# VHH binders against EARP-interacting protein 1 (eipr-1), part 42

Target 1, 362 residues: EARP-interacting protein 1 (eipr-1), of Caenorhabditis elegans (q9u1q0)
Amino acid sequence: MSECLMFGMDCEARCMTSMTADEENICFLVGTNNIKNDKNQVNKLFMDPEASRLMSKTFRHPAGEVRAIAAHPTKSTILATCTADFSSLGGTHSITIWNIEEDKRTLETVSRLPTEQVMSCLEWEPNSMKCAAMTPFRPEIQLLNMENGPEIVQNLKIPLENEEDEMFSATWSPHHDGNMLGVTGGRTAWCIDCRTDNEYLKIRDAHIHRTISMDFNPNLQHVIATCGDDGYVRIWDTRSTSSALTSLHPHAHWVWSVRFHPVHDQLLLTGGSDASVVLSCAQSVSSEQQIEFRDDEEEEEDDDLVEKLQDGQLERIDEHEDSVYACAWSSADPWTFASLSYDGRMIVSNVSRKHKYALMQL
Key: E = the ipSAE of ESMFold2; O = the ipSAE of OpenDDE; V2 = 0.75 times the mean of E and O plus 0.25 times the DockQ between their complexes.

## First folded at step 27 (VHH; framework vhh_etentamig_d1)

Design bb5 (from x5 with K31S; at its last look DockQ between E and O 0.27; V2 from the best seeds 0.00; counts 0 for: pae E 3.5 > 2)
Fold by OpenDDE, look of step 27:
Structure bb5 (fold): chain B 362 residues (1-362), chain A 122 residues (1-122)
Amino acid sequence: as target 1 above (362 residues)
Amino acid sequence: EVQLLESGGGLVQPGGSLRLSCAASGFTFSSYAMSWVRQAPGKGPEWVSGISGSGGSTYYADSVKGRFTISRDNSKNTLYLQMNSLRAEDTAVYYCAKGHRYEFLKGYFDYRGQGTLVTVSS
């Protein structure tokens, strides 16, 4: 049984990120999305390695609701949020960089960029000072330089199929030296080269309903995963997108997030509006499968029946009581992941020993 | 500047009716779906009703279906919520928001008003 640690926040929350700068400690940042503007906060959740307990530090977020949160790639004391402040009659929005004042339990504003519309996605490129910001209400992705404060350096136009279509996500490819973005909107997924503003890939009708999220296979440059309203996770070969390589059905309702395991690309983590978190296996389309096909041409002999992981659900976490909007793998421990539900429940889980062992034998 | 201003809230007895209004400005009103959301004391926000930009499609939470009617007048940039057969559990601050239910679920509302209080009490 996977060990699960739970922490309940007092506020609703929809955004979470792993603290990539801390490679030694399992740490996550959560932003709250409460309708009461002045009650919003950022929570740093971290695991005490000695006590196997989930601890939390709460920081007031004075800029209103946290609609998106991103950790600085190399500085553990720096984070950025997309803010929605509704203290006025309509609301004001920003991308704000904060310094974490741990002793004071406050966030200090480092720099702020006012935005015309609410941003609901903020993704910090792991190897640079670049961020991608997205608003549901414009067919555009904003690329920002964060070095001296948020500065828009490029606007990527997204060719949505319909004018009424909404934007849903932006994700950096771990490949292409930080120049490729995965984007979902409407029923479509794109890969866009930021250098040329060219569409590298377009998958129309990736899902029957809305395509909500996507992720890149960390090991295979031509493989991506998408999820959507139809409860499916589909894995695609970018070289041929007429059909998915495989389709998994981990959820009974909308899938809000899909994330490849950072090392073992057989594993996919998903969270959905069915209040579940699912660890799925896609061995048949993983990098390990491709290697086996290459090796099987040579090694006829050794029948060692290594129980190969099968495609499908490996584990399900049902301890959430509300829609799971975010999930993330730990940067410090590849076998640990976190999930966040709307009601502010955070669950930190481990891949089961059984499945870990099965993967390590591959 | 985008503005949403709710009105029409008040005290009403169970079984009574109220009509809420939301005056919108600062954007092309007819181009956007609009929603009513509410927050009761001690509870999280709840999506109540939504209407498409054209007004051709309306959506309701199960809790208010058959009792509430959402409408809009695009010529007046105004959103309405007719609330009939009000119950104690309908007591909440009601907010006008720019967006559909889907945006609410994802937390994508970019603008909302300050809200109007509806109290249902005997």
Scores: ipSAE 0.180, ipTM 0.648, lowest interface PAE 2.1, mean pLDDT 91
Fold by ESMFold2, look of step 27:
Structure bb5 (fold): chain B 362 residues (1-362), chain A 122 residues (1-122)
Amino acid sequence: as target 1 above (362 residues)
Amino acid sequence: EVQLLESGGGLVQPGGSLRLSCAASGFTFSSYAMSWVRQAPGKGPEWVSGISGSGGSTYYADSVKGRFTISRDNSKNTLYLQMNSLRAEDTAVYYCAKGHRYEFLKGYFDYRGQGTLVTVSS
């Protein structure tokens, strides 16, 4: 059965990431959205595996709100945030690379790039020093080289269908050597080759009004998932975009985050404004296509126990009391995931042993 | 270009009333939750009140509940704050803030106006 552990913060929060450089320990970073600048924090949440206890360290974030957070791909002491400070007209905003100061319990500036607008997305390409930054207010992505501090090296223009549409998310493809970015805005999802900013593939009208997030299948280079304001998660083949490969309806309200499991691509993790987190199965369109396990009446022994994985909901976490804006799989343990709701509640959960066992037998 | 222009501030005695207005332009006003945020001299900002895009849901900080009323007129692209039973502690610059497009999120905004000063003094 699913087990979850909860941590409550003392203010609102919307962004979370796993510490990708730490492959040994379950660890997540959460940034706060407190309009009182001196009250903002990055919380490092980690698991004591022997005691099954969620622990935390709080680090002061001295540059105002954390509007996005990204972990350095190889250094567990380095992170980046998009910062927002509205104390003056026009605001004082930035993309800042920080060093975690464990003893002082604060973040110390390594380098800073001032930005004209608040940035709401920061995605570090996991195998390089490339980073994508985005504001919902302009149809463009800033590509950054992070090696010597944040440096804008390219600006990608996104062809939004309507001037009123907003950008929602950006996600790096794991399949294109760090050269392809998935982007959502309006009702559309794009796959953009960053080397040629005029070439893109798009999925129009992926959701009723808003395509909020997307993710790439880790094993199938032409398969993506999208989520949106209609409560659906849709899986697409980018080579044939006229209709979805399958549609799942895990939420009763807007879906803010969708993430494939990093190995078992039949698993999808979603969180939404119905205050729920859902673990769904899309076996039928996965790299490990279903072997027929639907009828097991002939096998009654425990040594032949095989979980029937069918498309649809596997597990639901209803322990949040506010919209769930972020979900992430652990970089250290493939069966652990986290979710964050705006009221500052963080939940760390495990895939149930039943489903874990079924997947490991394949 | 997003613009938020506050007006209606001024000097008022304790126990008095004042109505603030915010004229909005440069975005689809009815699509956004809106907030009032205040900042007393030398203090950090404080969220005061919020309202959904349609005006159907209203929210208040504990310090102003029962005294302040937020409202909006989407046909005139205008946000209002009716402030009654004013106290010296309400002295601040009051800012109109453009919130989240799709839902109310307390304290979350991406644009703030220039503000209007409210001074409550005996």
Scores: ipSAE 0.410, ipTM 0.767, lowest interface PAE 3.5, mean pLDDT 87
ESMFold2 (binder alone), look of step 27: mean pLDDT 85; pTM 0.869

